# Ledger of designs, part 28: miniprotein binders against a2bj90

Target 1, 235 residues: a2bj90
Amino acid sequence: MSRSARRKTSALNTVLRVVEVFASIQGEGPFTGTYSVFVRLAGCNLRCPFCDTRYAWSLEAGKPLGVEELVEEIARYEPSLVVITGGEPLLQRHPLNSLVEGLESLGLRVQLETNGILPAPARDEQLWRVYHVVSPKDVPVRVPGAKLHPSWVDYARATGRAWFKFLVANEQHVREVAEYVAKLGIPRSRVYIMPLTPEKLDMKELLELHSRIASLAVKWRLNFSPRLHLLVQLP

## First folded at step 5 (miniprotein)

Design hS2
Fold by ESMFold2-Fast, scan of step 5:
Order: structure tokens, then sequence, then C-alpha cells
Structure hS2 (fold): chain B 235 residues (1-235), chain A 99 residues (1-99)
């Protein structure tokens, strides 16, 4: 099949179910502090008890948007980073690859946030060339069905474009994360621990929690991710 | 593609088996949820045969919601394994959409 025929066939399936598009600062992970546009895709294959975005769980929560329309909307913000999140964005894998292709054609840097249950990108996917922050829900607080796909470890080693981010509340959680990543052979340089924030913390409590988890990151020789957007009161 | 369709059939049979076990335990409400999940999985199979992969995934996510409701009532340790197989099937349907 010719490239033109492939593009035409892809265009028929280049509709994404999108919950929201907004500009903010990336508050988490390796790109903390970057001016970003967030694209929240609908649908999720988990029901985490600590989830802040339950409104995105259903595919019906998203409105259908064409890839070209979405690329144009994102480009108007002139972002340093496009964060594709959800739900679980890999549930919309085919049109997501088309979105990434459009964003890359504009020279935009793309980061995917994923729970890592579905396989990592194959070499022939546009998704192979972008950054991935994988948030396993296997440890330290196990969510049913949340087993990390082993291909993410291979992808991280092959590309250097994946990091693993874990929600932790205490030192026992950090110990469990350290044991988990050691067993899977994930380099500690690719591992972030991040505060598991309860719904009702005042700013002083939030800062104290950040300080405690950051100190544990130093002690255990892991990277620390803040939730910067919560500290500066951005979405 | 026959291999992917066979895997979907295996998941459907697992849901039907869980329904039979729930019925034997006297839990008709849980059994009804597993049977409806099996029905949604069969609908997903028919959609996948038609090349309607996103619609097939939607049906499997609806099956997941029913399975989660059943799990909240029973605490069945097999839930993790059943979900792992469901997500493996979703991955295979997504791979078919790429080809």
Amino acid sequence: as target 1 above (235 residues)
Amino acid sequence: SPEYLKKLEEIIKEFEKLAEEALKAGNKEVAEKYLEAAKLAREALELAKQGKYIEAIRKLLEAYELLEEAYKKTGDERFDKTLAELWKLVAEILELARK
C-alpha cells in the first residue's frame, strides 16, 4: 500500500476522545518546571482509589477531536512540552501515533504519561521517539490489574526515553519500590518517587510531606518528583 | 488474526466460569455481572472481526467495570489474573489495529 493510501486510511481513524486541553507547568517527573500543554485523553483501564481524575475514566467523558484540529489547538499555546495524559492514553494507541506524528512535524517535544499496563512502543510506532513517564500501580500500593508490562524496562534501556514514577507515603513504600526496581533491573537513575498526597492537606502539611519524601529520595539514592503544581496552585 | 480471536474466546469462557462459581455460592447478583461481562466480550469479538477496534475496546472496558463491581462484593483473588488476561487481549486488539 502506498504512503498516500496509508495516510488516507489513518485519517479515517485519527479521532481522539479528549477530556481537556490546557496550559500549565509540568509539576512532576523529569521535566518538572517546563511550560506545557496538557492533553487529557478519555478512558482508563484502572480504578485507582487515590485517582484525582475519575471524570476521565470513561471513553464517553471525551469529546471526539480530529488529530489536525488538536495539533492546531496545541500549537497556538507555543509550548515547550506537550504532555499527553488521561486516563490511559495507550487505549487510543492508533490515533495517538498520528497525533505524535503531527506534533513532531512541528518540532514539539512530547511526553506520554502511562500506567504501563499496555506494551511499550514498537520501533515502527511514532510513539517510539517520544518521552514516557511510566507510573506503575503494582507497587507500593497495589491496584488490582496493574501489572507493569515488561517491555517498558526493555524500552527504557534501548532508548533512554522512559522513567518510572512511584507514589509513596512513607519509608516502607520507598523500600518496596527499591526492591521492585532492583528485581526488574530498572536503573535507579530512571526512578522517581513522588508524594502520595491525601485530598485534604493545607499548604504547610503539603510542604512537610514533600520535604519528608525528598529526604527519603536522598537516603535511598532515588530521584525525587515534587507535585509542583499543587505547591504553586496551578491545575 | 485467528489467534487473537481465540484468546478473546478464552477470556469469555473464564467470565462464564466465574459466573457459574458465583451462582453455586448463592450470589446471583455477582453471577449476573460476570454473564453480562461475557456478553460484552462476545460483542467485542464481533466488532474486532469487523475492524472496529476502538468500539471493541469500549466493550471490554464496560466488561471491566462489571468485573470490578463483582470484585468489590467478593474479594476474589482471581480478579488480578482475570484483569491481566483482559489487558493482554486489549493489547492484541490494539496491535491488530496497527496492521
Scores: ipSAE 0.357, ipTM 0.707, lowest interface PAE 3.3, mean pLDDT 83
Fold by OpenDDE base, second read of step 6:
Structure hS2 (fold): chain B 235 residues (1-235), chain A 99 residues (1-99)
Amino acid sequence: as target 1 above (235 residues)
Amino acid sequence: SPEYLKKLEEIIKEFEKLAEEALKAGNKEVAEKYLEAAKLAREALELAKQGKYIEAIRKLLEAYELLEEAYKKTGDERFDKTLAELWKLVAEILELARK
């Protein structure tokens, strides 16, 4: 490969397609309540019917941003956590590893949100070092094309840096999750169930749904993830 | 001895071990952070024995900050385990403080 080809590949590994960067409270999973900067990456390998970020499905919905510029922008917020989300962040795996390296060099904690379809990080990736919340879309919601990659179970066992967050609407979904995680050998302590929120719930309906799913979490001895940002009306 | 004291002694030993490994790797600054964390955890142990649980927790939080800084430099995966054990200890000591 010529020096010019190496420079072009290096430059491509330093640019992310970013939809938005904002500060808020992490509303979901093990880091609920944490003051966070959210980096929403463009592009998704799914078309979930319940997706609230449909505008991020296309790579073209994101603007190209340099990793260094993005690190500087994130650092200005003084976050307790950097949450990398989007459509599917791992579609941009190479520049994402560079972003993680930059953020970790500043001593920022990083959490990735992923649908778990793409392979877990390898030991030689910077992504190996960060926290991961894997949200499978095969169980119980059965999104077409969704399948949890088995390497996420291995990664979770090897590192203890992965949690699994499942969308549930009722007790049957919670049962299916419990059976699924038992079959895969995922410890219950690493499993979260979260309300599947349809569009157009009012606050009363949203609270009632949270109450029901939280009660099911207790009954089934699983962790509960709120959608706290919806409850407190933050982004 | 209460179970939390045994766990705290184990954390101290882990910090000391991490310091030795950092020193062997030539990372003197990281070794110093782990040694200071071990010292703070030992101070927390003595404070907890005295029933000064809130002060013990403060020392453990200071030890956590040093450990986090050391982790940022090393990328040592044992940080996550040590952190988890530290937080369990903080929780156990907090339960004692309520009593």
Scores: ipSAE 0.000, ipTM 0.175, lowest interface PAE 14.7, mean pLDDT 88
ESMFold2-Fast, scan of step 6: ipSAE 0.005; ipTM 0.313

Design hS3
Fold by ESMFold2-Fast, scan of step 5:
Structure hS3 (fold): chain B 235 residues (1-235), chain A 99 residues (1-99)
Amino acid sequence: as target 1 above (235 residues)
Amino acid sequence: SDEYLAKLWEIIAEFLKLAREALKAGNKEVAEKYIEALRLALEAYELAEQGKYDEAIKKLHEAIKLLLEAYKKTGDERFLKTAEELEKLVKEIEELARK
């Protein structure tokens, strides 16, 4: 068989369970302010009490979409960044690797949002080559069933392509984060603290919370992540 | 000849189409069965590409069993038809593995 025929048969459509695809501005983490397309995958292995996207917890919340169709849909937005989030995207690890391959073939930058419970990418995965924002839920927010997989620290050291983003409400939480990252050997340059936003804050309360957490980031010499989309009223 | 891979690819495409049609009709249970069968068929395709025919056949038998159970529950002949198509393909792969 020719090389072209073999490439055709190996480029098999895989299926992802997708809740939504939409354009917005990345409001969080190291790429804050970037024009992005968000791909929310269905299914989650946690039940965080503060979760804003409870509608994505079940795999049944997602429509089956082929990788090629999803790549085409994303490409039509001409994004500076593709944000793959969920639920927990790594629950759909195998088809996710195929999606990443397709997006990278178009020169698109990809960022994954993950809770870090499942193992970090191996060197032979397409996921090894993209950016990861890991949001641990064991510290400081202590979600039942949450435990950061130790391979994420190794991945971050090996690649420089992972950051750790922690939800914090007060200085005690920031102290717990500082102790946690020191114990694991995570450099401060890879650590973000982000406001844990209660439901139904008005704009004044939201700004005050952002200011308070940002001030703590300066005091503790950590990076600060806003929730910019909330401040500018975008999805 | 990799004719069996081309046939498996066509069956995978059919599962994707049937899953999407079921979702559009609001039939989540039927869609879930086709998605599950699709996953098993995709795993079988990857194994067959690597020459791991016995493992590929195992995955296809799991898909066939799932489709036949879905047929018993729903009476939807599309489950029976896709199961029969997979059974024919399994026989072709078994002959290849034996040689």
Scores: ipSAE 0.000, ipTM 0.082, lowest interface PAE 23.5, mean pLDDT 81

Design hS4
Fold by ESMFold2-Fast, scan of step 5:
Structure hS4 (fold): chain B 235 residues (1-235), chain A 99 residues (1-99)
Amino acid sequence: as target 1 above (235 residues)
Amino acid sequence: SPEYLKKLDEIIAEFWKLAAEALKAGNIEVAREYLEAYELAEEALELAKQGKYDEAIKKLHEAIKLLLEAYKKTGDERFLKTAEELEKLVKEIEELARK
C-alpha cells in the first residue's frame, strides 16, 4: 500500500460519527449524580424494542467529527465525567481509542456505556484504562442477537473497572439476573438493576416503578440504578 | 400479518443475522453495510404497513443498490443473495401497489 493510502486510512480512524454532545447529570449506574458531558456515537448492532435512542441506530445519523475537535469541545464543558454512549460505541472502536487517549491526556475521567456484544478491551488498548458500564440485553430482556461476550467478565475481574447494568420490569427478571451473574461469577457488588421504563409513564407511575425495583434490589442484595434524568426532566 | 410483511420481516432478520456474523468475524465494515440495509428495509416495512407502497419500494431499491455495491467491493456472495431476495419482494409489493 502507498504511504498516501496508509495516511488516508489512518485519518479515517481519527474521525468519529457523533450524534450529539451535551452537558447533563449522569442519571444511571455507579456515577449517578455526576456532572457529565455525554458523547452519543452513531451506529448500533441491536434493535431493542424498548430503545429510547432509535435516532442513533444508523451511522448516517452521526456527523463526522475529528478526535481533536471533539476533545476540545468536551474540555470546554469542564466535566467531572465524560460519558461515551451511542448506539454501540465499540462499533467505532479504533477512533474511540484515540478519543480516550486525548481525554486521558487532559486528566478527564471517562465512562463507556456498551451492550457488551463486542469483546472487552485488550490490555494494549486505551479503552483498557477507563470505566465501563455493560448493559447486557440477553438477560432478562432477551433481545435477538444480544449475547454478552465472555471477555467482559474477565475484564471486570482483572481491572475492577466494569459494572453490569440490567433492565428489569419485575421480580422474575431480578431472579433471572441473579442466576445469570452467579453462573458467570460476576460479584453482586458489580451488578445494578434499573427500571425498564415504558415510553408513556406519568411522574407518579415512574416514581412507583423506581420504588418497586429499588425494593427488589434491597431484597436481592444488588445495587440499584435510577433513571434520575427522567425524574428531574433533564436530557 | 399479510404474506409480504412476513417475508420483509424475515429478510430484515436475515440482515441482522449477517451483521452479527460479520461482527464475530471482525469484519466491521461488512457489518456496517448490513446494518444500513437493515435500516432501509425497516423503513420500507413501516411505509408498507401504511399502504405507501411506492415509498417502500424506493427504500428497498436503496437497500438493493447498497448491497450490490458491497458485493462489487468485497466479492461476498451473501450480499448478492440478499439483494436478489429483496428484488423478489419488490416485485410482490409492486403487484400490491397496482391493486
Scores: ipSAE 0.000, ipTM 0.131, lowest interface PAE 19.4, mean pLDDT 82

Design hS5
Fold by ESMFold2-Fast, scan of step 5:
Structure hS5 (fold): chain B 235 residues (1-235), chain A 99 residues (1-99)
Amino acid sequence: as target 1 above (235 residues)
Amino acid sequence: SPEYLKKLIEIIREFLKLYEEAEKAGNDEVLAKYWEAAALALEALRLAKQGKYDEAIKKLHEAIKLLLEAYKKTGDERFLKTAEELEKLVKEIEELARK
């Protein structure tokens, strides 16, 4: 390889710790039903008791992948949406910005899923220009150490590119969410409530839970997020 | 000597454990610098395994600089200790590069 090609590859060779890359349907949030490629990054700054992806908690769970290599792998799926999730993807913020730059250069739509503990993107980050689904864990589920960073509310107001997705089990949780978002000044149009599924449920129980939470969303005038992939048995 | 690869892997593993501890604390600025340094160290390991020692050395120097910046901002002696250990390894790899 030429020295120019080596220098270019080396300059773009920012490394991400990646647990898995797979194609599926986005089952949650504002892009529910979209053909997507999921990129699960390793490492998490929380230890949620209801977590389904405990295997991604450690950074060492991820294999090192160069940004250029990862962009090429994602592109082969020809996705309508790239979902970057984790763990907590913002723990790998710097290489993540490089990944987003590469994906946007191909015209791919990018969505980040984040717990919102780390600050929202700054205007000079590539991450400023993509979609974010923020899943706070301080309300109503009260995970120890969780606290939504206030910059996410400002980011949502400034860009219109953030939504807030809350796990709820009952009406009291929905009430707490409604009070929380009112206090923070988050518009109801940017708020989703989603069923909290901490135990293994059979399909009938899962559907009943979805029906109850959806009814509460109508009652409280909030958006509803299913967990569609669980209902259709996709990863 | 291939002994340097074992030491580099051990240091990177220790680094990742310290990074996990920082993650739990939620210090975002420290985590950003820490992750950049870890990524550079892992890339250095990959380059060294391919016999590209000069490029590996450059990545290790970048990692050391980031760790020292993190130490300056936090006062956390663990960043300084890791930077000093990486500096020792750079000398060993430089010696191998001369072969």
Scores: ipSAE 0.000, ipTM 0.155, lowest interface PAE 16.2, mean pLDDT 80

Design hS6
Fold by ESMFold2-Fast, scan of step 5:
Structure hS6 (fold): chain B 235 residues (1-235), chain A 99 residues (1-99)
Amino acid sequence: as target 1 above (235 residues)
Amino acid sequence: SPEYLRKLLEIYEEFEKLLEEALKAGNDEVAAKYWEAAALALEALRLAKQGKYDEAIKKLHEAIKLLLEAYKKTGDERFLKTAEELEKLVKEIEELARK
């Protein structure tokens, strides 16, 4: 059997714990505005106080699905982008590599959203070939237990397939991000700042927060990520 | 058959327990490996429910291999200990699943 056939056979024999699969618009990061299918994997290695998806923290929240079944479900949406998120998707690293292989075999573009605590992909992983939006939680939001794995910076330099997206509430946060990325040698072109949105914001407050953070992005010469889905009231 | 399924469920539940303990301790790399092992055990349980006992046993051997590889890479004896306990459980299941 060819390597491709062997990889496909491996994918058919793995399972993922999946919380939800749904179509929406990617509201964040470098692919903002793209028609996407979101695959939310169960389990997380953090307990962020601002987390919107606490229902995904437990692995028990996920339904076990075979990789082949999941690939078929995703393909039915005919997406421009498959966004694999969670929880923390890298907690299910082995079956996740098999999922990515299946999706790439169909020509689908894949983006992983990760907190970056677990190591970046190695060259022999299927995950090496897809896009990664890394959302560090050590700076500026200082979530307990969060520390960006240094391999993500090396991965970004080697592949050009990783960006770093930081939650910020004010200019002091932006200053801390700028110092952090300079210290790590992360180019400004790979850095996004995104509004840290408290649960109780109305639409006017949400727009005002977006405006303030966008203005800071211009001032500090960083990229800006909206939370577009919140502004247009999509999931 | 019912007894075999019960033992496979116990193996799966043990991996879920170890995963939760690793997460509570902040050992993310260890947690990721136990999740991979739990996924393989869950797949084995599904295969066993379909009467595919040989395939189920193969999946459990894959879980053992994964844990031993994790031990080689990390030097963390928890992986070795877990792999050894799983090897004992696999032997018991093999004795129950007459070939």
Scores: ipSAE 0.000, ipTM 0.149, lowest interface PAE 17.1, mean pLDDT 81

Design hS7
Fold by ESMFold2-Fast, scan of step 5:
Structure hS7 (fold): chain B 235 residues (1-235), chain A 99 residues (1-99)
Amino acid sequence: as target 1 above (235 residues)
Amino acid sequence: SPEYLKKLEEIIKEFEKLAEEALKAGNKLVAATYEWAAALARDALELAKQGKYDEAIKLLEEAIEYLLLAYRLTGDERFLKTAEELEKLVKEIEELARK
């Protein structure tokens, strides 16, 4: 234990709890089909019953990795997009800003996936300059403890770098989403509806669900997000 | 006071059984909902044993919200029934807190 307090503090501010790093295709949202590296951060401030990544809920599920080491690992994949997801990545906000700075210094495009409970980035954060896909959990699924922070709507209007992605199972859910985004003043062009897949579905069931939700997106004049990785059996 | 503790222990066991049955049936949403409701109820039980009734009630109310969410997503009446059972127990604990 020969390290100075100053060096230890600096290291703590640049360390992230990381569950996994892997290459895949972005299956969801505005960048669907993009060759991406996924960085799953540990910890979440929600317990959604439909969550596909429950293994990431605990902060202890993540291995501590230095920002510099993580940037080097990501860069080796030569990705078109770096997707930072979790849990809830904004729980590790300070070292996350350092990660984004490192990735941007290499010219890498960054997208954050967030539940939007914690505030949107401030203008002086590195996170201000990257893309954000916000997945509110207060509508239509109404997860306990979930409430979209109002700053996300302001951030989306100011930057054009945020989209809102909603899990829907039926037309009533789409109606609730439409009412929600109208009330908050979110432009329909920044809204995605995506199939809610709570159970293991076979390929026919999965395709039928996608077709149904896509048809509702057309009817309600909203964007559609597939879950492409599920359809092509990628992680 | 022992009666409401026994009722809470029974509800926890019921939720764990429902979660296991759902897991065997491949129903991930039902399994996850009851696993989490059971966990919240267990924490509430430990808080109630310590006389921390307000904190226990808050966790049970959170469990009720999860069950009602699952009911709205699935239409499965079991969620509504089990939520009502917890609501009744919360009222019993609230009356103890006022004593």
Scores: ipSAE 0.000, ipTM 0.241, lowest interface PAE 13.0, mean pLDDT 82

Design hS8
Fold by ESMFold2-Fast, scan of step 5:
Structure hS8 (fold): chain B 235 residues (1-235), chain A 99 residues (1-99)
Amino acid sequence: as target 1 above (235 residues)
Amino acid sequence: SPEYLKKLEEIIKEFEKLAEEALKAGNKEVARKYELAAALARWALALAKDGKYDEAIEYLELAIRLLEIAYKKTGDERFLKTAEELEKLVKEIEELARK
């Protein structure tokens, strides 16, 4: 048992709880099609019923890895993009800033995937300088406790480095998203709608769902995110 | 609600008040640290209400470490004081987890 050891300041500054590191193609959002290394951090502050990565919900799901060790592991893949995801990666904010600093020192481009419940980066954080795809869970999917922090809208306006990606199943969901982003003052150019994909779809059904949501994106003048990795059967 | 849940709700409100005071003083960095501590504590509260004491304690420990790091960087004694308040609450929740 090492609960007391986990409370050491130095360990929290330099150690991340990591579920997995793997190479794939970014299948979602503004960097769709990019050769990427995915770093899945442990711990999440939501319990979404549609979650594909329930194995990452607990902090104990992650192996403790030093920031320098993780930077070296990521660099060996020679990626065009480093995607930091989880759970909710901002729960490990302090060592995450150190990781970003290390990755930037190697000239690597970094993208964070976040549920947006925790505040956006401040100007003095290394996280201020990287890309963020914010996936709100309050609209349209109505996950309890999933209120978007308003600082994300301010961060997006100040930096141009945040986009908002919404899971949608039908046109009513798209309408709710359009109303939500208009109310918050989020420009349509920063908004992606993405198919909410049930696990039991065959490839024909998956393609048909993508086609329907893409058509709605055109109709509502929003950006479309595929789930490309599902279509090409990558992790 | 049980005494520890009420205490946790009170410390979350304290973090929110300290964040507001920091913003009014023009100290956005200090405000953000208290906002982060409040968010972690709020999630710990939800876990504790669901009987997930060990996981709740892990999130409170993360909040404590963030406050300690903030104290080291800023010298603001209020970070140390609030970290100590959370440490006392963690001990109380640990006793409940053992029962």
Scores: ipSAE 0.006, ipTM 0.317, lowest interface PAE 11.0, mean pLDDT 83

Design hS9
Fold by ESMFold2-Fast, scan of step 5:
Structure hS9 (fold): chain B 235 residues (1-235), chain A 99 residues (1-99)
Amino acid sequence: as target 1 above (235 residues)
Amino acid sequence: SPEYLKKLEEIIKEFEKLAEEALKAGNKEVAELYEEAAEYARLALRLAKIGKYDLAIATLEWAIALLEDAYKKTGDERFLKTAEELEKLVKEIEELARK
């Protein structure tokens, strides 16, 4: 899409560029096993080599959808949790705050998945009131341009509504995570390590990887996040 | 090369100044829009410094869309002017990336 066409179709605070809306089970993080509706927003500020959702990288991958229309669509699923994800949902921060307001008005629990490069919510944002799973990409996976914004640690401390989920492949990665969170003052209770899964693993390999990373979580006294949806073959 | 990085740094400072002026004038909404534009510009600067020109351009294009939408809603010509400055910078980065 040309820049002119993009600007003509872009709407601040009223429209989100949405890739997909679907029901599934949250497979990761502190809400693993929860019946959820996933809202994948378009656009990403990183190009992670291990990314499973490269189709969401471009803003053009998203269709414009009004906040009110999206709230209504989500509500039809009667979810226990609304997971707002994508490339990087905070790239659409303004209309995202409006979406959160609408969802909260219905009593729905909201979780945001973010790479944490953009600042954490301020106290006067609707986003301040929802749950955040922050997946830093600077450690241990060292994605270029990925630096966790320091405000996320302050947000987690102030609200108790943020957790930090790290992709790990081996014990050296876990050591780097442990050093990183200690340096930043992130409590172990808010840290999850999750298997970094190569594109094609058979079920035996996937289970063995989960077992290895879970064992490391016990050894290093960190929380473990599975990738449950991969194990049960859900999106 | 180094000139587009300096221009981007200057635009970031311009956004910060405009946000501060809006806040002092009691216009929190306008201040927040410029603060958000500044954050996108800072991210684009970081991406450009490490040679990720495609990502830097995509980030700036989102900032441009935000500023133009803000202009349409507020009628404040400063949003349009800053959007046009970013558009010119995107074209410079695109030309460099073609090399």
Scores: ipSAE 0.000, ipTM 0.185, lowest interface PAE 14.4, mean pLDDT 82

Design kG2
Fold by ESMFold2-Fast, scan of step 5:
Structure kG2 (fold): chain B 235 residues (1-235), chain A 83 residues (1-83)
Amino acid sequence: as target 1 above (235 residues)
Amino acid sequence: GKYRVVIKAPTEEAADRIALAIRWFAEARGLPVEIEVRRDENGNWVVVVTGPTREAVELALRYARELAEELGYDVEFEGIEEI
């Protein structure tokens, strides 16, 4: 029996721990501005000091939802994009593959957001066929334990379905990112820099930070990711 | 010596999934363990994890235990032994 046939069978009986499901606009990365449904999975393998979603760190934060029920809930929103995020969604890899299969069967576009510590999808996983935004936390923000798995670079090269999104606060961070991606052989076209936003910025400060990081993206010939949802006050 | 743990899984699919997860966690963390899926002498599906230290095998076992609980697999763990 093929792995795909096995995944289809397991999808009907597979359970995910889900923190929240909501509609919003994708505020970050290559699909910025897209009407999306966000599925936040519980559990994370990092404890980033700047994390905005600390409530999702524990697997206990998630409620058990069957894959079929979750697919139906997502479909009711009629989204242009399904964003699967967390915590770290690859911690729930097996049921996540089943979820992706269900969503793809409905013709829905799927994007995964991951810290890239766990390996990239294998060719026989449903996850191989969807989009991935990888947010490394080893450079420049130096979160302990946050080494990027090298298979993500191979996956990006093989599929063209991965981008690398880096949190940056200043030009020194951008320089470190440029050196890091050059050493790994990641083309600049696959690289986004995004403002590292402290929680208590007012709107003027937030806009000024976005402006500074965007200017650095132009200077360094990298793509810029806003945090658009923060600027327009959406979840 | 080496250290070993045997994880009994209810199905071939469960054994394969647990083995794959341990492999990926081990690779991501630089954990030096070897993983094998086989049938034991009683016909049960088992995942055999071996490593150079008790600590490495204990960490792999912790990953397997947390994953099995999360995915609802009814698995049995044998004690870690030195081989």
Scores: ipSAE 0.000, ipTM 0.109, lowest interface PAE 19.7, mean pLDDT 82

Design kG3
Fold by ESMFold2-Fast, scan of step 5:
Structure kG3 (fold): chain B 235 residues (1-235), chain A 83 residues (1-83)
Amino acid sequence: as target 1 above (235 residues)
Amino acid sequence: GKYRVVIKAPTELAARERAEYIRLFARLRGLPVEIEVRRDENGNWVVVVTGPTRELVEAALEWARALAEDLGYDVEFEGIEEI
């Protein structure tokens, strides 16, 4: 079957549970500063205490949207990057692969945000071809039940399309991250540390926290991710 | 002085889960609290949170309570006391 015919058939029978779709600037990770459309998928396999998006934890929080309808909605924004996040997007892996196929057919760049508990993409998945920012929750934050699937390290080495982003509050956290990535064989060039932001920081406190974590990134020879959207007051 | 709160749990697993969430909250906020899981004098599983100020122990308790509400379970505790 032709790719176009296969895509249309798949899209008609494939549904994603979607919490929200909105345009903003990617504030985090290797694509910081990019004009992006965010697609938040419902459902999560963790209950992180510091989670800012608890409203997305349940699959029932998402509106059922067909892949074709969602691709058309995303395309109207004319984004430089499509960020697929959640919850945990890989919980909806089958329809997610169909979404990625549709987006790539339009020449759109796709980035997935994942907690890395579920396995990395296989070569026969459309997800193999897109970018992944993996946010492990086993270190330093030690969320119960969180464990990075080892296939993510292999995927990162094989493709150069995965980075590992860790929430940190202090130097002890950075030390734990450095030990963790060394133990797992994650290249430091693929590692970002990012400020863990408490709920009620004013702008001066937020900037000071960013400055401290950035200085630690330099000291420990790791990459730094801001939370740029918070600093410029975007969603 | 130090301040303490004792949070009750129905099982050992529940106590350990609550302790890990409170420990994570404390680490994330740089709170100098000590967290212990044990049985009380009546054989109940408890999570004991100790900190240098009442405000720090209250923060840990409020965070644990908010998480429990989101997950649909109740947090039973003894009043915060100075020790």
Scores: ipSAE 0.000, ipTM 0.138, lowest interface PAE 17.4, mean pLDDT 80

